# VH-VL binders against Large ribosomal subunit protein uL10m (mRpL10), part 173

Target 1, 224 residues: Large ribosomal subunit protein uL10m (mRpL10), of Drosophila melanogaster (Fruit fly) (q9vpl3)
Amino acid sequence: RGKINIQRPKAPHYERARVVAVTQPKYPELPKAKSCFKTRAERTQQQQENPYNEIIAREVRNWLDHSRLVAFFHLSSITADDIFRVRVQLHKQNLHLKSYGSKIIEQAVKNTRYEAIVPLFHSNHCIVFSPDPEKTAALLRIVRRVPQMVLLGGIVEETMLSRNQLVAYAQMPGLHAVQAQLVQTLSQAPGHLIQQLQAHQNSFVQVLDVHAKNQMNEETPKST

## First folded at step 10 (VH-VL)

Design gc70 (from gc3 with heavy chain S54E; framework fv_anetumab)
Fold by ESMFold2-Fast, scan of step 10:
Structure gc70 (fold): chain C 224 residues (1-224), chain A 119 residues (1-119), chain B 111 residues (1-111)
Amino acid sequence: as target 1 above (224 residues)
Amino acid sequence: QVELVQSGAEVKKPGESLKISCKGSGYSFTEYWIGWVRQAPGKGLEWMGIIDPEDSYTRYSPSFQGQVTISADKSISTAYLQWSSLKASDTAMYYCARQWDYSFPLDYWGQGTLVTVSS
Amino acid sequence: DIALTQPASVSGSPGQSITISCTGTSSDVGSFNYVSWYQQHPGKAPKLMIYDVSKRPSGVSNRFSGSKSGNTASLTISGLQAEDEADYYCSSYDSSSTWVVFGGGTKLTVL
């Protein structure tokens, strides 16, 4: 287990109950032998039309719309106690771990700019939401030590980022995402704001260059 | 710029202890984890384990848990692989490599340390 | 333990294309787009050639490409050259074990 050296933050009963309710989708009952069976396609459509799923889908949409940081993870088999400890660590950083069924995710994001995330949720998954994109570094530091959670990608300031881009973003000093938004609003930008935006580009390129130099290192090339 | 430099080849007898090193440079050493990979003569690559140099958190594959110890000293940007009692079957090339976490590729590799254990 | 299945050897002539397969399970190759390929020349450290199934690090020739279908990933080398002769290893994170696993390796011979 990861070492817990800090006081465990209290998760409010309401928040925990709400998380459990949201992560427990209710699907329509399948036909039994004593009734006429529907085709596979008809059963799938019936599940998508569940009124309860639409209520939870609207909740997911609300989380997406009001979070400036959203991170997507594959979730391998993990005990309830272990995932609870992860939730507690995340909560003290204003990071909210939630799980939803893939049908609910698909329903929530259809006809939205987030529709591209649907393939990420074919198997076990979870999502972390936060109103604060500067918490990306704290998020990744915590989840790095949870091998059952595999980073798939995320959304920062409404921009889709791959896992590599999200890691690069986390390695930059905070403030840059907010500065990027501000620069677009101002008609003129001072030199230091432009320099900070260029620092983001340099950090992203550096991640790619590390792999390239690993390739070169094998052959000890001469510079010419 | 980023470089991992490993200690030199070692020739040991069974029962002896050994500690080999892997020094990182050209990047923030605590920002990335260090993985260890073993390659027996004429065989393939085996992932041994990984360490977070910031707090020395370690994780081992089952084949190497209890057989070897991974450690790090972040003040000198160095990771270590250690045996308390070597066996002839420990004869192999040992690589250290930079890895962000369990699911990321090993992107920079050390040159390798050849460990030969024979009577 | 060899977790991912690769052919022991593959061969080709200069200028031809060859493909090396890497077959896993739904807990590794099938679940993630996080397959890596490493090239190892005799006596040297492995070199990362492909990551995230199909992405190349800067400086790696575009003759190297990767793909994935279901539980099988493939490395394709086009315009085969003598210096491509090496051992090739695939690798993936395995959600069942929660660590990195390697394939058994493929010896590429350029005839």
Scores: ipSAE 0.674, ipTM 0.847, lowest interface PAE 1.5, mean pLDDT 79

Design gc71 (from gc3 with heavy chain D52E; framework fv_anetumab)
Fold by ESMFold2-Fast, scan of step 10:
Structure gc71 (fold): chain C 224 residues (1-224), chain A 119 residues (1-119), chain B 111 residues (1-111)
Amino acid sequence: as target 1 above (224 residues)
Amino acid sequence: QVELVQSGAEVKKPGESLKISCKGSGYSFTEYWIGWVRQAPGKGLEWMGIIEPSDSYTRYSPSFQGQVTISADKSISTAYLQWSSLKASDTAMYYCARQWDYSFPLDYWGQGTLVTVSS
Amino acid sequence: DIALTQPASVSGSPGQSITISCTGTSSDVGSFNYVSWYQQHPGKAPKLMIYDVSKRPSGVSNRFSGSKSGNTASLTISGLQAEDEADYYCSSYDSSSTWVVFGGGTKLTVL
């Protein structure tokens, strides 16, 4: 029946201990037809599922509200053992990998500023949450070796960033004051997350280059 | 500026070993990965594999797994592609290119190394 | 094998516009906005012309533009010039292979 938690989400020690205590066999995934049949056969289970979906949507809102770093990934076919190892490695860095159905994501973000992210979740996906935006570099270093996970974009300090902007942000972790100012500048960037993911990024790169040069030689270029 | 410089053309016989190089400059070499791309004479581009220079993590296309070895020496900002035993079918232009990871474009390319293997 | 389908050749005259298509599947072009286009002159290395479907690297002429609809990405070159004569390759991340795959290439002839 799974665990339902509507409290402020983070990776609990109980969940970790339970997963570690159980060896995950390398079976093929349960056939879709069998999973759907079980749901349809059990009317009582279907009725319980509606309250469950609302509880999980509330959990997603709690993660969004209390995370200063949120990263969105496409997730290709991956074994249970491999994703478990990724979860453990991420958890050591206070990075929490979660996977939710697209309907639950839509329900969680409807009527919020984050409604624009819904199109990202029409296919297989996962999300990484952290209260610590300085962990962006650690996140990308870990996920870079997981070819089944493809960075789509994210949110840093409530500002939506494209994948290229997240990479640029991660490359400058030593300039905390500059990063805060940069995120504020990005909050004035165009439109929806999808539009931001497709936006030209020369200006963003130039802003980072200018700040890096200020740190090193106290000179700023006038144009690119 | 960002630049990748490859070693010069090679002419070899089948069965011989070969190691070609790709030197990066103008950027932090360990921050980006190096991909290798093959182009047979008159044919298209084939992705061979990729290396993370910081700790030599590699991944290969199935077509090239076990046929070539990719390595790197971060102290001299150089990546390598090597064969233990060349075949005539290895005749091709070989390019190295900078790539963030598996899903990112190859943004800067070396000039290419022509490898000719003839019996 | 050729992962993405491109026409073998296209031709145009100076000043015209041409479009090169790149057709994949839902595991590559259809699912991701991570299509790149490379230009290769005879005897030279490929050069990145377009990335993320429609973005240009610094130094690439605004005559080059990219778009995508469903499983098909397109490169459009406006105001054709003699130096545009080259081979053009599309590329996309493919969730099935979990790396970037290339199209077969298109030879552009200008007159």
Scores: ipSAE 0.686, ipTM 0.853, lowest interface PAE 1.5, mean pLDDT 79

Design gc72 (from gc3 with heavy chain W100F; framework fv_anetumab)
Fold by ESMFold2-Fast, scan of step 10:
Structure gc72 (fold): chain C 224 residues (1-224), chain A 119 residues (1-119), chain B 111 residues (1-111)
Amino acid sequence: as target 1 above (224 residues)
Amino acid sequence: QVELVQSGAEVKKPGESLKISCKGSGYSFTEYWIGWVRQAPGKGLEWMGIIDPSDSYTRYSPSFQGQVTISADKSISTAYLQWSSLKASDTAMYYCARQFDYSFPLDYWGQGTLVTVSS
Amino acid sequence: DIALTQPASVSGSPGQSITISCTGTSSDVGSFNYVSWYQQHPGKAPKLMIYDVSKRPSGVSNRFSGSKSGNTASLTISGLQAEDEADYYCSSYDSSSTWVVFGGGTKLTVL
């Protein structure tokens, strides 16, 4: 209570949908000849000051706090049916595609360690969340078939990674502890090129294979 | 270590079929896509299309849709570019190159296959 | 013709610096920091020189640098050498067409 917000993400869908609906200006862009309407500037100002935006911002912060994998994408024009199919495919891998307004994202990450992501959301965008960082490879395989989604970067184990660093992470061995340590190494070595990534990956995998074989040979069975 | 090796130069007559190849080595072939790029004599680079060798998913530039077929055989780490009926306007240098997906650079290039179509 | 706009030619003397521009739209160069530059010597395949606007592959001289402002990316070559004489192409992903686009190419002549 007060210090935690875990109970807020469990709000019913109807409550979240209702809040989003209420915060949106519902007047058409075309002016009404005999109706009272507000200018775009006045509507934007009222929307920016809407207190319900903080409720959605808290939902975004909760997703960020409970996800060990977050990926950011530019989203070009795509049909509702196509994006729905992508959402279903991602959901099967425990990957959750969400879209939030730029002002809500800014409000959610303001005064947090993730404030640097705000410029990524100046255009049409979407975010994929997962509690499982091992799903990074599955995420990239799915999104590669969606040319309307362009990877901008992400967060893995609370570390911000470029798109090249995310690809490097996805191509590393699936051992969780090793992957968590390697993400820090990747974020501190920002000069990776795809050409060099394959050589580095092959060398690392080979070393791991040799160590695994040596460990197996050194194993001493202990029975009680 | 990463290398793309293309098939040799071809001289053909209009109406003939042709299939050229691009073999990858030194990396996991199914982890990267293969793109094809055309360069007409004395002209610039044109992106033709791409294939994912893992399941042979292809996508083409509108200028080349229906004019060529891109295919791959992952068991021998080889991608192909094929014409059913060549035209004189198909005379060009054809490059294959490795690409992670649409938004990534073409990082390793084959040496090119020169295709000459004349009567 | 959906190519990015580059000057047809640029020239410089050994030891000088030269800059090649690449102008696109808000859907390609303006949308992403994912501009690549390729060098092509006569009779040879293109070679990746710069990726993601300003990053160099291993083995590429630090004399090559890249930048971007709005819809225009630039390749700068400092300390020009004879071996830099080549054609240079910029490239970007275009979110509106959803495929790769290339610039028309720039011939660099080193006098």
Scores: ipSAE 0.666, ipTM 0.846, lowest interface PAE 1.7, mean pLDDT 79

Design gc73 (from gc3 with heavy chain W100Y; framework fv_anetumab)
Fold by ESMFold2-Fast, scan of step 10:
Structure gc73 (fold): chain C 224 residues (1-224), chain A 119 residues (1-119), chain B 111 residues (1-111)
Amino acid sequence: as target 1 above (224 residues)
Amino acid sequence: QVELVQSGAEVKKPGESLKISCKGSGYSFTEYWIGWVRQAPGKGLEWMGIIDPSDSYTRYSPSFQGQVTISADKSISTAYLQWSSLKASDTAMYYCARQYDYSFPLDYWGQGTLVTVSS
Amino acid sequence: DIALTQPASVSGSPGQSITISCTGTSSDVGSFNYVSWYQQHPGKAPKLMIYDVSKRPSGVSNRFSGSKSGNTASLTISGLQAEDEADYYCSSYDSSSTWVVFGGGTKLTVL
């Protein structure tokens, strides 16, 4: 009860217990319900730091840290039955469809190398996580049948990829060929800081592409 | 090099059936969808629908649902657009184009097939 | 039906710069950076000139550039040449219909 160390992502055992508690559907009383008697507005609670949001942001960071494949999608209006069928189909391929509010995503990725993805989540969205990057082809094949889901981009092996790069990755014949092509792509895209910074300003999809190139160039500098 | 080659111009009478083709080369045909775009004489572009050649999944614009059939034969890298009964209003240029999915651009286009329905 | 609004015509002189606008709604141009521009010469198939708002396919002149602000995307052609005279179409994915929509087209005349 009360607030314990919520300003920092430390004390993992407490955070793990809290995540279980807040996700449980039969939880007797939510802290949010009690807060409504004092603040009278959820908007005001956001400004005064919401412990629930930080707990879910930790869940998102955990998914990002333990997934070698992360794909970002816009989600248009879709029925609960239709999205459930997609979720089941994805789960059979060890692909996990999750939805989080944009404020939670921003909190999860703030001050990380993935901060560039925040503009992608201004509209309704969802994320697919997997520990297996070889599932990218299966993921895209399944999602292509869901016209309400629009690919925005992703992260593969900690490298941010635009939607075009993620499609190209999916079309490669296997892990060794993929690694060779990623190195080749890095070698063909020399960094130009001013141009890349301006690209970040002008386009949400382009922001992901520029960040992927910056990240790749920084981690594998062939011109040193 | 990526290329889409369409069948030649057709002149038909109302009520006749027609099937036009679009053959892809220079890429893995089953990795991309084929979209069909109509252009009536002197008018703009209208998206008709798409096919995934890998399993013949199709989706149509509501304006063309039930009016035309899109199909593909992946063994010969060819997509088709078919009418069971042509109308004079079907007179148009028909383009096929490569498209990854609904949100992606039409990146390579066929040269077009002119269909004229008269008399 | 025409879903995106373009001017019917624009004109310019060789060496000048012109801009063509493409106005949609929050369900298409406003929500996505997935605007494409196609060039069509009389009697020929359309050619992709710009995709994802501002990206050029290989082989497309750097005189062509794209941008977006809110619900309006723009195609700018600098250093106009006679060969640029053509019809230009914008296109975007539309989340409300869940398919691709086209603009009405703009006829560019190089005087």
Scores: ipSAE 0.638, ipTM 0.823, lowest interface PAE 1.8, mean pLDDT 79

Design gc74 (from gc3 with light chain S95Y; framework fv_anetumab)
Fold by ESMFold2-Fast, scan of step 10:
Structure gc74 (fold): chain C 224 residues (1-224), chain A 119 residues (1-119), chain B 111 residues (1-111)
Amino acid sequence: as target 1 above (224 residues)
Amino acid sequence: QVELVQSGAEVKKPGESLKISCKGSGYSFTEYWIGWVRQAPGKGLEWMGIIDPSDSYTRYSPSFQGQVTISADKSISTAYLQWSSLKASDTAMYYCARQWDYSFPLDYWGQGTLVTVSS
Amino acid sequence: DIALTQPASVSGSPGQSITISCTGTSSDVGSFNYVSWYQQHPGKAPKLMIYDVSKRPSGVSNRFSGSKSGNTASLTISGLQAEDEADYYCSSYDYSSTWVVFGGGTKLTVL
């Protein structure tokens, strides 16, 4: 005894069947060996520990700290030529489009007041920075022509704004200080950034409705 | 108060051309875009495309690309939807609506223009 | 065609609450908090009732509310009234197609 089956149960030539059997054990074992390679999560952790990532994260923190206008966008598939044209148009307005990996963003904002923005970067993203908040109108005019870029929200004069609040700010740039003060007063950080922006937007919309009504009343003043 | 007023109902034969209108009032017409939405009899809403009245930049849904032309005249705050050659399948209610850009809601709607194409 | 899934019909009695669901994908409803709901009475134009998932335009009753979980958005109408009888459509921007998508619509009947 020694053999499990003395006769060949399949029609293939014995030597051919033998060669296949000898080859298969080596390749099946290689996939098991490959399963010992670092997982995506482990690679991500190692990238966070990369010294170069800290240098880039520091650059991101510097952009956030020195920009009075920061806008966050989802970015869908776009050609190199198209994104280059967008970058050129933005640069002419002192608007700086930057793309950073989500883990670098997380590393940059961890333990800072900006930590709440991390949930915005679970998908493909980009950020536009500017020292000049008056450029918000120019920013939105340019980005409206880029359907691959979807506005998620932003920060103006250290105040978190929803997309609707950024549009309102752009439409009323002469009131930017008043708008920022109103949104800032209502800021209680109820949750993560998206929920906080939605809460602020609801309150701000109510204020804008009152302001719009007051503008209409200026045409036919009724108050003494 | 924001209002969009559309042109009246049209009855046409296949092969004829048609241009319908949508006039905006109560807001800065060039500050918002105009979207067009189709609703076939007894069916749901279909987004057709959008126009920026400030420079006539347009984008279309693939289903309507080459089937219709969207245009605007900002001097009279009016957007247009036109066909060079109508088909019976173009029979539908057509709505215009105000939209800030692609990702924003259609916040104010015209009353609709019924287009009937019969042979 | 129809991109977002809604039930064809829903019914309720005066004073009750009803909920209409709207299910999409990760590139539309699941991606952004940019879901809108429109009310359409027979022979009339649609009216925006809810935008950005849960926000109401001025003049829309507090009886209308919206929410979202994952790829499903919901419109809830409380204190149901006869005038609420209409077709309801959900809508979202789809970043993969780069156009606006609508649900198939839900006919609300008040019995």
Scores: ipSAE 0.668, ipTM 0.851, lowest interface PAE 1.7, mean pLDDT 79

Design gc75 (from gc3 with light chain S95H; framework fv_anetumab)
Fold by ESMFold2-Fast, scan of step 10:
Structure gc75 (fold): chain C 224 residues (1-224), chain A 119 residues (1-119), chain B 111 residues (1-111)
Amino acid sequence: as target 1 above (224 residues)
Amino acid sequence: QVELVQSGAEVKKPGESLKISCKGSGYSFTEYWIGWVRQAPGKGLEWMGIIDPSDSYTRYSPSFQGQVTISADKSISTAYLQWSSLKASDTAMYYCARQWDYSFPLDYWGQGTLVTVSS
Amino acid sequence: DIALTQPASVSGSPGQSITISCTGTSSDVGSFNYVSWYQQHPGKAPKLMIYDVSKRPSGVSNRFSGSKSGNTASLTISGLQAEDEADYYCSSYDHSSTWVVFGGGTKLTVL
């Protein structure tokens, strides 16, 4: 945030997160004035709330808020060594593979624009974060070779995309500004992968045509 | 429009080698993988494997690992399926189809190549 | 051996509706909303009719619809026409085996 701007997509290191959790201003287990007595509702509320889960949920929220590319995957049985190799390949591309419990994901996105992703996390899953949406093609190239990871969808520039829309986005040439503007069109005009690619290409032509017409400066053609 | 065109029907004897082809057009050939599907006479569809034409990465179902070789030549937008030594049990229709990866549908299919292995 | 279970045959009359089931396991049909359906006329290549459980490619009649409940996907054809007579195959990715699996196929007879 304000001080060093180093809080963009970075989650706390595991050991540091643990230290932060321990050193936070922890409320005493039993307030002195009430000591051993709490209403049943207060006791139930305290048992329901897990402060550590809320801290990790905020970490997830921070990743979501500061990443311009987020991709969601189902993760099948995979060895620790194999997933570590994938994580290393992704890290070289500034892609950060994270795994969080479904309860934590639910808490992180509840009452946010991203709440619709919750159903994706009712089985084994993982998430890849990046500050750079241009890395979508690199991400898919890497994960395409990992049959235990199945693409479910993603978020690009704060717009939720299905897996077919995310693939279509990755197939766009490196015309960054046009790609960003077409993300909304892709989310509004779904269809078969071929139909989505055709719609994407048609939207690309439309955006270019509208842009060219809007740039008519001194001499405007008479058409009406 | 996307089109996959396969080579013509083949009649072979057991022990002979064979290589059949699948040529893609109407799309960027290296952007999609090519899957191969077998259909024995009067039977259902059976997925054999896939190839990424961009670098010839291949993956086979266990039933076909070591039985066939899948290859591609991206310079002519063509994928291949080959046998070093045919068996009578290889008699089947063979289809190629376009597929993004393992979890995506086979969205465009070739017309099929009938391979008959007999005396 | 059939990886996904379909009835061997289904029949209906013109104008009728029929449904073809496709039953798998939690590792294929039950895991994802990525079930596909293919139509195959005699002597022809299969054609993709439905993908992602319920979505239609361009050019596929809206008489074809798909759904899924648990480990069972269903293809429904309304307003049956003679041209619908064909074999129908369901398909899914099986993340346990890490390859594509097909159903055994269903022969639809109209009349």
Scores: ipSAE 0.680, ipTM 0.854, lowest interface PAE 1.6, mean pLDDT 80

Design gc76 (from gc3 with light chain S95F; framework fv_anetumab)
Fold by ESMFold2-Fast, scan of step 10:
Structure gc76 (fold): chain C 224 residues (1-224), chain A 119 residues (1-119), chain B 111 residues (1-111)
Amino acid sequence: as target 1 above (224 residues)
Amino acid sequence: QVELVQSGAEVKKPGESLKISCKGSGYSFTEYWIGWVRQAPGKGLEWMGIIDPSDSYTRYSPSFQGQVTISADKSISTAYLQWSSLKASDTAMYYCARQWDYSFPLDYWGQGTLVTVSS
Amino acid sequence: DIALTQPASVSGSPGQSITISCTGTSSDVGSFNYVSWYQQHPGKAPKLMIYDVSKRPSGVSNRFSGSKSGNTASLTISGLQAEDEADYYCSSYDFSSTWVVFGGGTKLTVL
């Protein structure tokens, strides 16, 4: 019953009388006991795409399509205040920290070249998006001081990069054309990228190896 | 080539102060952090803490917080480890090493500074 | 404090292969593929031999390889040479404590 009304009308946040009236009725609902037998209809409903989730998945695809820099992080326990401070620092650099449920990400990347990254999002995670790949150095400088955020890898100019390659990219000259050429140079050594990803035995990080191998075997880019 | 050069061995008495150094060369000193690692005689490696030389941001292991101070002078590409009052238990080899951040390996190491504290 | 468990010693003969284990928890070795191995000869600084579980820095012999299964990482040295005789330390980032942790070290003896 993942009923999320994203079209919910915006009521004045601090109008006491209205908030009390909305809040007061219809709170009790006991969760259903888990059943060992799921009906065909229940399985079909659970497996079908939720229309509201598809709308949010389109938002994720929009971020992917308009972002030339995407960075993936593991996120350990962190207070709301601390993550808010990080989000503010990132926003000042046109870096957008987002968290989405694993099902939404799966729907967003389904049947795309990014489908292989889905297992990364089954742990605690967050993603940083930016239209500006030149902001990679600023991104890494900010997240270095957040020990709860561990860099797993990223995508720059549609090219999957390991964390070491992303760091190397961040250290390159600030000319956009030069940086794009260097990204291509780094990604054209598939042995280096694949060997680095093959070093990983954790399924969450190893998924980047599958994606990198698939991407390196592709001759033409795919539109999404 | 990347190189970290540490100051020479020190022999001190308990209660004395000491400051040892680690000078980086062959790379942009402010782009990498410097970690400090302690090795007591015949013992293993202990991570002490780390510094960002660009603004002297530091973070310490709980075992070393308040026991030692890490600092840096980016104008001369040098990081420092210092004690206000040495104890015999501070006798150890001290290494500096280059590290991108907390989760990255220590990729280039200094030769070490042996600190001996005895009466 | 020693956070990662290594055997105190291991031995082999020239030309043989040996393996050194490094066992941690789900918050360090088990959580990330960010295990490093360092070689230390007597009186010398440690040298990075393996990073990110199985990757070699430039200049490190391909006789050195790394792997990981669950909470245990392993360093394998094939074609043992006399110069491989050294102490070996594993290391990992621990996301629970947010600190770098080391193993206790393993003394490799060649004959």
Scores: ipSAE 0.577, ipTM 0.800, lowest interface PAE 1.9, mean pLDDT 79

